# VH-VL binders against Protein FAM180B (FAM180B), part 26

Target 1, 160 residues: Protein FAM180B (FAM180B), of Homo sapiens (Human) (q6p0a1)
Amino acid sequence: TQPHAGQPMDSTSVGGGLQEPEAPEVMFELLWAGLELDVMGQLHIQDEELASTHPGRRLRLLLQHHVPSDLEGTEQWLQQLQDLRKGPPLSTWDFEHLLLTGLSCVYRLHAASEAEERGRWAQVFALLAQETLWDLCKGFCPQDRPPSLGSWASILDPFP
Below, E stands for the ipSAE of ESMFold2; O stands for the ipSAE of OpenDDE; V2 stands for 0.75 times the mean of E and O plus 0.25 times the DockQ between their complexes.

## First folded at step 15 (VH-VL; framework fv_masavibart)

Design q2 (from q1 with light chain H96Y; at its last look DockQ between E and O 0.51; V2 from the best seeds 0.00; counts 0 for: pae E 9.3 > 2)
Fold by ESMFold2, look of step 15:
Structure q2 (fold): chain C 160 residues (1-160), chain A 121 residues (1-121), chain B 110 residues (1-110)
Amino acid sequence: as target 1 above (160 residues)
Amino acid sequence: QVQLVESGGGVVQPGRSLRLSCAASGFTFSKYAMYWVRQAPGKGLEWVAVIWYDGSNKYYADSVKGRFTISRDNSKNTLYLQMNSLRTEDTAVYYCARHGYESDRYAFDIWGQGTLVTVSS
Amino acid sequence: QSALTQPASVSGSPGQSITISCTGTSSDVGKRNWVSWYQQHPGKAPKLMIYDVSNRPSGVSNRFSGSKSGNTASLTISGLQSEDEADYYCQSYAGYNTYVFGGGTKLTVL
């Protein structure tokens, strides 16, 4: 494969602006337009017109460079979150990263064709959801562990 | 030099099986999704199957689903197509093809020369 | 899934320009910029000429160009040469992990 000549990577060109999230309404519009998991394991915005906007390019950079694209990378990020349970709440940047990683797991779970792979993605998604709930309640969590997922937790066993 | 070489084509009777191979060289095979595309004599191109870079996901055209299995061995740089319950309409030249560029594109940038499968009595 | 529509044949004289159309739907050609074009000479494997609607891979002549409007993609070949005589196929992603080719266009150089 030949590299795309003369075009800098956007994260290199706009380092400080990447950490400032778009308004929730803009992010919702981008995500509602739909994402798609390609055969190379990359998550892309389906609507090319939206993908070309400034908010769309920001989301593309986040998906390509900051959201893990495979199970091992996602498990490593999950471990880092679990190591930080006793610390302060995540920054808005890290919380957005956590939410996008969870969303990525949903797409990968839905796309997985093998039962073992599907089960592993389901397990990681459930644990990321628990970490999300934990971060939301930091300071007033009623337990020494992340909040319960309720009935959703029944998918934690890939071979029920 | 990037290269794909198919093998395993031949003449078989309907209902029998055949296994095609595609040997890859000159690139990091394990980074690329791979495809099978076929062309019946005098006809156009028809997509058959795709397998993701790590073998985790496989998808098939409706015409072959349940009969054909795509697979890969990344340690041998080889793509396979197991063709079961062959029918006369499966007669075609079978090409293996590489997914265009590493990440984010949908094109078949490298093709093999093809291997002929003839299904007849 | 629906096939992409191409004219069965197109002809032109050396030095002229010709255009081959590829019409799909709002769910494939019209939805995404994932359109590619392939040239195939008799007895040879297809060769990628255009990807992402209008981009040329390295080594492809700038006489080949691509565009899209609505649900129709177009391949334009300028300065026709006798070696351009071949079959041409468009291809798009149709969603749901499916891939669709056009029926092919035979280009004859007179």
Scores: ipSAE 0.007, ipTM 0.613, lowest interface PAE 9.3, mean pLDDT 82
Fold by OpenDDE, look of step 15:
Structure q2 (fold): chain C 160 residues (1-160), chain A 121 residues (1-121), chain B 110 residues (1-110)
Amino acid sequence: as target 1 above (160 residues)
Amino acid sequence: QVQLVESGGGVVQPGRSLRLSCAASGFTFSKYAMYWVRQAPGKGLEWVAVIWYDGSNKYYADSVKGRFTISRDNSKNTLYLQMNSLRTEDTAVYYCARHGYESDRYAFDIWGQGTLVTVSS
Amino acid sequence: QSALTQPASVSGSPGQSITISCTGTSSDVGKRNWVSWYQQHPGKAPKLMIYDVSNRPSGVSNRFSGSKSGNTASLTISGLQSEDEADYYCQSYAGYNTYVFGGGTKLTVL
């Protein structure tokens, strides 16, 4: 049974290479350089030289093994995030995972050839963005309510 | 044994439609992206269409876009190619091919025997 | 998408080594190591011979080897045998879920 790429592997079993980003600026450069989605639903770093760097290899591992590759896995991750709303702010690792999952959704949304699939990814992306705001607003949100992203979700519909 | 078997080829007139099938066996069909590749008589290989493992995404060569539709039924381990508005230049042997999955293999590792489509007046 | 450039034909004598080139661009062959080679005998389906530039599938002879430099991939067949007479096609991932094939090379064993 090939492990479904979407199971949150316990942070404990991922060997020493997936520690917290040592160089956030490099991560930004990696993401800025762009990703590529293959026919198997796997995200790759476009720049091979950058991908071969230590931060690049780390990102590759995250994209391959931790970021959900399908909608179901993404929805499961979303549910976990929602369950954590009443808890403390996310760890740096979990927050990074949230951001990368959101980014993954954008690529999948863009790549989707079918309108239904696009709609589903857009919805999940909007919900992940909401969770991001919720986390960032912890301790600061009025009445423990994050700002509504309702207006932003409507902007994602116009993908013809 | 891992196998792909194409069927549905034949002789048709221009403007007609034809549906090809590819039956998969010996592997978990639903885990693999599938391709159609064609070869005109005495010519090279040309990729035609791709469908993702779950059928969620489809892409086509410009030469067939808007005329051909790739689909799959994972419950039947079958790949399909609906070909509409056929042209003489669509005359080819049509192969179904499996996209390699393991170890970052980006190749067509399994091919069918092909089925001949002839479009002639 | 423009086909990858291959020589139309190559020939060699039994026991010799021959090389078939496949030239693409920085957007395909030059971008990644996702280059494959296929052998096709007359009236048969293509057979994967090399994947990821230099890897051999199980059952493929070690006489077949692949390499890449810049935008050019190469297939080398050592110890040429009569059974190697076939058409050979290179393939590269071209991005956006597409592949591009070479025009094919006819190998003749003299």
Scores: ipSAE 0.308, ipTM 0.764, lowest interface PAE 1.5, mean pLDDT 86
ESMFold2 (binder alone), look of step 15: mean pLDDT 91; pTM 0.939

Design q3 (from q2 with heavy chain A107M; at its last look DockQ between E and O 0.44; V2 from the best seeds 0.00; counts 0 for: pae E 10.7 > 2)
Fold by ESMFold2, look of step 15:
Structure q3 (fold): chain C 160 residues (1-160), chain A 121 residues (1-121), chain B 110 residues (1-110)
Amino acid sequence: as target 1 above (160 residues)
Amino acid sequence: QVQLVESGGGVVQPGRSLRLSCAASGFTFSKYAMYWVRQAPGKGLEWVAVIWYDGSNKYYADSVKGRFTISRDNSKNTLYLQMNSLRTEDTAVYYCARHGYESDRYMFDIWGQGTLVTVSS
Amino acid sequence: QSALTQPASVSGSPGQSITISCTGTSSDVGKRNWVSWYQQHPGKAPKLMIYDVSNRPSGVSNRFSGSKSGNTASLTISGLQSEDEADYYCQSYAGYNTYVFGGGTKLTVL
């Protein structure tokens, strides 16, 4: 994969602020570089050069202001997603928000030192993953037969 | 004036407990992660524990895990270290320190003057 | 006790420059810009001198500078003065809430 750094800004919109999603390959490069959860409860991009780019600054702002930083905020967002389950597919903005929130849960689960906290984050992550699967297959998956998460438990356990 | 002041150090026998306190002033305590760092006499610095700004997460060096508990009371601007099952190797000056964060900086920007804990038969 | 390697001591004459090394691994010093340096005079608390490898907090003399190459960070003190005589510690963050110090370097100003 190749970063889009150095291309004209028409690949990265400045209009609409944070509401315009990055191209998928740009987001992949930022996330592949890695995030780190700091002791202040903020996720940030590890690579300082990537963090300083326009897409990196956008991701930083999303992580700081739109992705919940604690369990209560994440549960509130989960409730909103569950209320939208029967509606149309999420906008690309809302879907990006959902994915980043799920990713945040993974980092917080790995950062948790106490078993009860790990269990609570794991439960919320599983529910967010369920909502993600339902949104991805709206119109393709029956509403009365939602996707199963059974095999995902082994992925959570093998990763410290 | 940003300040950290430790207290609660003293001389104790092995197997006993002590509780250290660190009083913070001059900054919004609840916005900062806090650390304990210790220094045995004539030795270097050793990280002991960290607690997140809201107390939600706590991490410990392997040498103290299971025996020490870091905690905080944000309403009193106070950091604590409960030290149980003390051993002679826990003898040290204990410092509290504030997590400095600006961009990608992870440093201890404010330190207290330390409190001495001596664990001796 | 420490994961970072520093020389036990270093010395220099007034007016000279000295460098203190701090060697870690590719997963801490070599991967990240999270290297800090602390000065400690006898009986006193450590003082932050350098953060993020090369940045100086306000109030710290520009005689202090930092750099990194590969897995080794360096603190350079130019124009040595008698008050620079102290212990110096490097510190890094290895991710996942783990924090490591070097063993310390005693600087003697001859």
Scores: ipSAE 0.006, ipTM 0.572, lowest interface PAE 10.7, mean pLDDT 81
Fold by OpenDDE, look of step 15:
Structure q3 (fold): chain C 160 residues (1-160), chain A 121 residues (1-121), chain B 110 residues (1-110)
Amino acid sequence: as target 1 above (160 residues)
Amino acid sequence: QVQLVESGGGVVQPGRSLRLSCAASGFTFSKYAMYWVRQAPGKGLEWVAVIWYDGSNKYYADSVKGRFTISRDNSKNTLYLQMNSLRTEDTAVYYCARHGYESDRYMFDIWGQGTLVTVSS
Amino acid sequence: QSALTQPASVSGSPGQSITISCTGTSSDVGKRNWVSWYQQHPGKAPKLMIYDVSNRPSGVSNRFSGSKSGNTASLTISGLQSEDEADYYCQSYAGYNTYVFGGGTKLTVL
């Protein structure tokens, strides 16, 4: 039974190579250089030379093993984030995972050939964005209410 | 044994439609993206269309875009190519090919024997 | 997408080594190692011979080897045999879930 890529591997089993980002600037450069979604739903770093660097390899592992590759896995991660709303701010790792998952949704939304799939990814992306704002405003949100993205959700209309 | 078997080829007039099928066996069909590749008589290989493993996304070569539709039924282990508005230049052997995966690299590792489509007046 | 450039034909004698070139651009062959080679005998389907520039699938003879330099991939066949007479196609990932094939090379064993 080939393990379905979407099971959250227990953070404990991915050995010592997924350390916290030592160089956030390099991660930015990697993301700025662009990703590519293949026909198996896997995200790749477009620049192979960058991908071969230590930060590139780390990002590759995150994209391959930690970022959900399907809608169901993404929704499960979203639910976990929602369950964490009452807790402390996300760890650096969890926050990074949230951001990468959001980014993944954008690529999947754009790649989707069918309007229904685009709509589904757009919705999940909007919800992840909401969770991002919730986390960022922890301790600052009035009355423990997250900022409303209501006006932004309308912008995420599926591209015609 | 891993196998792909194409069917549905034949002789048709320009403007007509034809539907090709590719039956897969010996592997978990739903785990692989599938491709159609064609080869005109005495010519090289040309990519035609791709469909994702779950059928969620489809892409086409410019030469067939708007005329051809790729689909799959994972419950039947079958790949399809609906060809509409056929042209003489669509005359080719059509192959279905499995998009194989090994060590994070992709290849067309399994091919059918192909089915001949002839578009002639 | 422009086809990859291959020589139309190559020839060699039994026991010799021949090389088939496949030239692309910095956007395909030059960008990644996602280059494959296929052998096709007359009236048969293509057979995968090399993937990822230099890897052989199981069951493929070690006489077949692949390499890449810059925008050019190469297939080398050592110890040429009569059964090697076939058409050979290179393939590269062209991005956005698309592939590009070479024009094919006819190998004749003299």
Scores: ipSAE 0.336, ipTM 0.770, lowest interface PAE 1.5, mean pLDDT 87
ESMFold2 (binder alone), look of step 15: mean pLDDT 91; pTM 0.936

Design q4 (from n7 with light chain N55K H96Y; at its last look DockQ between E and O 0.54; V2 from the best seeds 0.00; counts 0 for: pae E 8.5 > 2)
Fold by ESMFold2, look of step 15:
Structure q4 (fold): chain C 160 residues (1-160), chain A 121 residues (1-121), chain B 110 residues (1-110)
Amino acid sequence: as target 1 above (160 residues)
Amino acid sequence: QVQLVESGGGVVQPGRSLRLSCAASGFTFSKYAMYWVRQAPGKGLEWVAVIWYDGSNKYYADSVKGRFTISRDNSKNTLYLQMNSLRTEDTAVYYCARHGYESDRYAFDIWGQGTLVTVSS
Amino acid sequence: QSALTQPASVSGSPGQSITISCTGTSSDVGKRNYVSWYQQHPGKAPKLMIYDVSKRPSGVSNRFSGSKSGNTASLTISGLQSEDEADYYCQSYAGYNTYVFGGGTKLTVL
């Protein structure tokens, strides 16, 4: 027998993707379990038992399909983000993707064995941080100035 | 016809250097991480080093760190091991091995026949 | 170094099943599913027999199977044949981009 009329189970069972970000507490606990890079340049959750949970599988899908695994992919995504600076704020999904990509850069920076490669990852991380600040600032920052901590001083006193 | 062939082994004095090569054929070399594994005569296997598919990252066993350098030239389908400051305990057959493409991460599916390095006074 | 622990030797008669154990820690064998097994005949390079605890490469007989319980992985060889006489090594990812082998087990077919 069916649970009820309609197709809620069919629509959720096929082609299902990343519907909603996890609560910050759940995401922190998964990231605290630790990530590691494999020899193919992919990030994954170190604890395979946690990786098999529903939140772990969601994070694995994000890491596998949406977080770039190399410099070329990360730089291409940075270019797209820079092209979107004048647009609306990123969706919750895209913002989570941005933050996870930044975290990935930190892991790759620490994994890099040569100073030149560390420098390249550090540069990419700095640019991702700028894009993060830009997106957080949308709706508050003047459109003709880049995001900075100094510009927030004037927004703290909106009324006499 | 997937094949790995090591070369460059020989007899050297302690403190000297030696470079090993591993020629790959029959597969797309640039898609695979590569390993060096050694085996002292009559002893077991010991992992030595790994290099990622693009050469961006390299890791070493503690016993060789700072003395050995793994590298690759993807345009020549060749893996290298530069061995400096050699010690008598480095005497072994040195194998190159390929990362198992169908393994999730950490198996060695193709091995060369090895090249012997003897470090002796 | 933190080599995985294997028995030094194991023996069996043709047609029997035997099991070779490989004991690590909760941080490698227990936590991860990246155990592999290699067969090495005298004077030859190792050959991959089992990966990811229990998977067989193409061309490896189904007489070879792998399993894991807690911190111990096992290789089981059923229907022993004389050509199975060899050294067997387990290997695991040890974290921090490092790899560890067991000490090896000599299988004798009586």
Scores: ipSAE 0.011, ipTM 0.600, lowest interface PAE 8.5, mean pLDDT 80
Fold by OpenDDE, look of step 15:
Structure q4 (fold): chain C 160 residues (1-160), chain A 121 residues (1-121), chain B 110 residues (1-110)
Amino acid sequence: as target 1 above (160 residues)
Amino acid sequence: QVQLVESGGGVVQPGRSLRLSCAASGFTFSKYAMYWVRQAPGKGLEWVAVIWYDGSNKYYADSVKGRFTISRDNSKNTLYLQMNSLRTEDTAVYYCARHGYESDRYAFDIWGQGTLVTVSS
Amino acid sequence: QSALTQPASVSGSPGQSITISCTGTSSDVGKRNYVSWYQQHPGKAPKLMIYDVSKRPSGVSNRFSGSKSGNTASLTISGLQSEDEADYYCQSYAGYNTYVFGGGTKLTVL
């Protein structure tokens, strides 16, 4: 039974409401206002008024349906990013998705009650951060080597 | 039919341990966070512990922290509460409760019948 | 966590309307619309009557309604019936995956 190759997320099936952020500054404001991780592993915008805005609703949809809610999904997304490493820079949408996934990892590692779970989320976060840096460095990185974040991964080690 | 059934309650002496179980049926157990809530005789409701749908995260009320352990076996559709170092003030009916009427709702929509734990010398 | 404040008891005659208040803080009741109400008959488990301040689960009578103003949520029971005699508890999400209950209100139907 051949492993079903993960169908490339057809960027086209993102319904019309999930188009590229029209106002990146608003996205920043939404994220700065804070998120909350519920017991179902879902991220929510804390401010209900902001969540009710058009940008807020977009972010809500991204957090609920596109940002992985578990470690396995996050690792799968990470693998896809790694596979894209030799390609062109990420689209604005994919880059946003990468950033939101990284942010999600931060909330999850902080919420984790078990040290092992915290460690796993911290590791994935570090790897996502590396992929972010790699993407930003595309066309500028010397010798096509990913920037080393090795020292940063050690800092993300366990919140006591 | 959606149902929760608690078991394992009884009479124990202070300092002893007891393990409660809650059997779930009629719904996909692994999709829901589960709670333990207790009620002392003639008193109000107090949440005790929560466990995430996948068991990845657990939280406890301060009153039971360090003494109680919540766990689940999704393959058996069963929730557990290990209670150690029991105290007289832990005497209560213990309910298991399912979180959420809907996945994004913050309520306990399904309750078991409860099981009585009595801690007495 | 400090319990939500409810009156210890409320009474009404059949056919009347009564209201039970639940007062919290800006960190719980006032912060979000995650207030729930439970009915509990003697020797029975609590039953969810209202969630999200004002929403009714399937099978709950339309005589039960919920509202919120500031840090105070309210349960209103209209057309009181003898079967409504029970304890009523409010609940609010308090953040960080925790909940707080009210002290409970005993409703007596006269």
Scores: ipSAE 0.339, ipTM 0.763, lowest interface PAE 1.6, mean pLDDT 86
ESMFold2 (binder alone), look of step 15: mean pLDDT 91; pTM 0.931

Design q5 (at its last look DockQ between E and O 0.45; V2 from the best seeds 0.00; counts 0 for: pae E 5.4 > 2)
Fold by OpenDDE, look of step 15:
Structure q5 (fold): chain C 160 residues (1-160), chain A 120 residues (1-120), chain B 110 residues (1-110)
Amino acid sequence: as target 1 above (160 residues)
Amino acid sequence: QVQLVESGGGVVQPGRSLRLSCAASGFTFSKYAMYWVRQAPGKGLEWVAVIWYDGSNKYYADSVKGRFTISRDNSKNTLYLQMNSLRTEDTAVYYCARHGYGDRYAFDIWGQGTLVTVSS
Amino acid sequence: QSALTQPASVSGSPGQSITISCTGTSSDVGKRNWVSWYQQHPGKAPKLMIYDVSNRPSGVSNRFSGSKSGNTASLTISGLQSEDEADYYCQSYAGHNTYVFGGGTKLTVL
């Protein structure tokens, strides 16, 4: 049975071994080493040796089970983030999830062969970036209004 | 039973167009990437195109790029190959195949193929 | 895309073991364990025999085995039987969502 591109499991139930990143630097190195999208829309770590490490395995699990694999799931996650906008800053885990989702969008944007699909991913990416800024701005920005990235979504015809 | 059935093959003149169909049954079609593979008479297998499970991404062999279009209708469990500007070298049995097994890139289910003959 | 290199033909007697090689490059066969093997009888569709270099799908005989060294993958058929007479194709992922097949090997059982 091919692992179906996992429905975004409700963040509540996978309470197990996905602890907060102990080494953010290692996560950065993992991401810098590169990811790859397969034909089933799944993100993989390119370096199998790196993927076999403890941080690599953690990232693999996040990419497979927590990061949305489609536009609809990504939009749902975005909506949740928007709903949380008036609340406290995101947890470290939720913030990581936001960043990984944004990264996923970039890969999907790049992989998209159709202009319409590229546009959709670019839009979602821009909105996620806006949510990132909103979260980072909580308690620091005047009137709780982060700079708008709306204009960036229109410019992101990133891949002629 | 998992099955793929190709149709739409025939004899056409060079420069003409033809549309192939592949009907899928026995599995959740929308969850699988699909492929076209062709085989010229007495020759080997040649990968032609791939389409992602949701139809969002399509890729082609250089030999058919710009002439062929892969598409799918998940509501109809059907894969398509629109072939334009056909050439004699496009003469082949065309197979549809399903992505399956392992982490990546095996074709686990094949149709019986449909013959396309391009001749003057 | 350049086809993977296979011998045009191999032969063996019943009960023997034969090996078919598939040579690619560091960008396809050599990069990862993403080599598959297909069996094709005359007038039939290909059948997946090996995936990920060495794994057998359900229903495939344990007489079929796969391995890889460097840029060369190998299909071994042990205890050769008359029904094994067919064409065999290796296949690999070639990057950027492209695929490549070998030229095919005709196996004759003597």
Scores: ipSAE 0.066, ipTM 0.683, lowest interface PAE 2.2, mean pLDDT 85
Fold by ESMFold2, look of step 15:
Structure q5 (fold): chain C 160 residues (1-160), chain A 120 residues (1-120), chain B 110 residues (1-110)
Amino acid sequence: as target 1 above (160 residues)
Amino acid sequence: QVQLVESGGGVVQPGRSLRLSCAASGFTFSKYAMYWVRQAPGKGLEWVAVIWYDGSNKYYADSVKGRFTISRDNSKNTLYLQMNSLRTEDTAVYYCARHGYGDRYAFDIWGQGTLVTVSS
Amino acid sequence: QSALTQPASVSGSPGQSITISCTGTSSDVGKRNWVSWYQQHPGKAPKLMIYDVSNRPSGVSNRFSGSKSGNTASLTISGLQSEDEADYYCQSYAGHNTYVFGGGTKLTVL
């Protein structure tokens, strides 16, 4: 929750390609190694060797303690984000949690066995994606003209 | 204190159905994924089905897919196995088992089992 | 449907140590630390002896230990006693929500 004085030189602006905030190559490798959702509703790094590294342990802590593990918790956090639309951009910490929560929704959508539950996760994911776009364009977008993801929510819902 | 107790086993003819129950006590049932595991007489253990802690996802061994349905009622602390179109090879002791707490990957608590016999 | 391979039987004399192997694949035993071992006496439910490859639940004797190397897990029982005579099963996760047991190993204490 606390903003950190960072090694990223320009984290709040639209920047170039290979700026290093926090070892992005390691995070990319962890994400491409894959996550899996276990029967207890927690996301884990599939590869135990990568999971035991310092970046892997950090990701595991984020997934375990800061990413909501059920739909109700995710919806509650989404409401809090929507209440903050008019405020300053999210801290890098909170933005990271927003992105990881969105990723979690994709895994839960794919794992859901029932069509109704799958639809609920798809709707929450679309709204989280909208909050991500809103936060990215704070300072550049008019606040009375939000990004429209309503049609994306319909497209992502396999069972309208 | 922590217990799993299966019931509903019996002798039935091929093609018939049975419903097994597993009553849980001494722990918060809704926090745990649950399994059914069976053992034919004189044979080894075979995983049958799993249900996630909230009932959101269910998966089955190929040998029972389409015939068996796992379910749970977290308000009654009870796990179920509906077995349809029973075959003689389904004859076994059926155990319910609890997924290990937290990230301890194992079947840490087992019931004593209930016998299902499918014969003419 | 990955299967785990165990020897059908092993034997030892009281006081000796024995090892039971459990061979899987790089997609199950080799991929994750989900390896567990169960002891089953005749007519009884299985009892968890080892979880996560090498950990003992409380109440399990330290004569039981577990390890793995590559795609093979091992259960070692030291100081054999007559009550160790039982069937032993290994178990792992094969991915895609598929759970697999070994065929079982009958331990005979001579």
Scores: ipSAE 0.188, ipTM 0.668, lowest interface PAE 5.4, mean pLDDT 82
ESMFold2 (binder alone), look of step 15: mean pLDDT 92; pTM 0.943

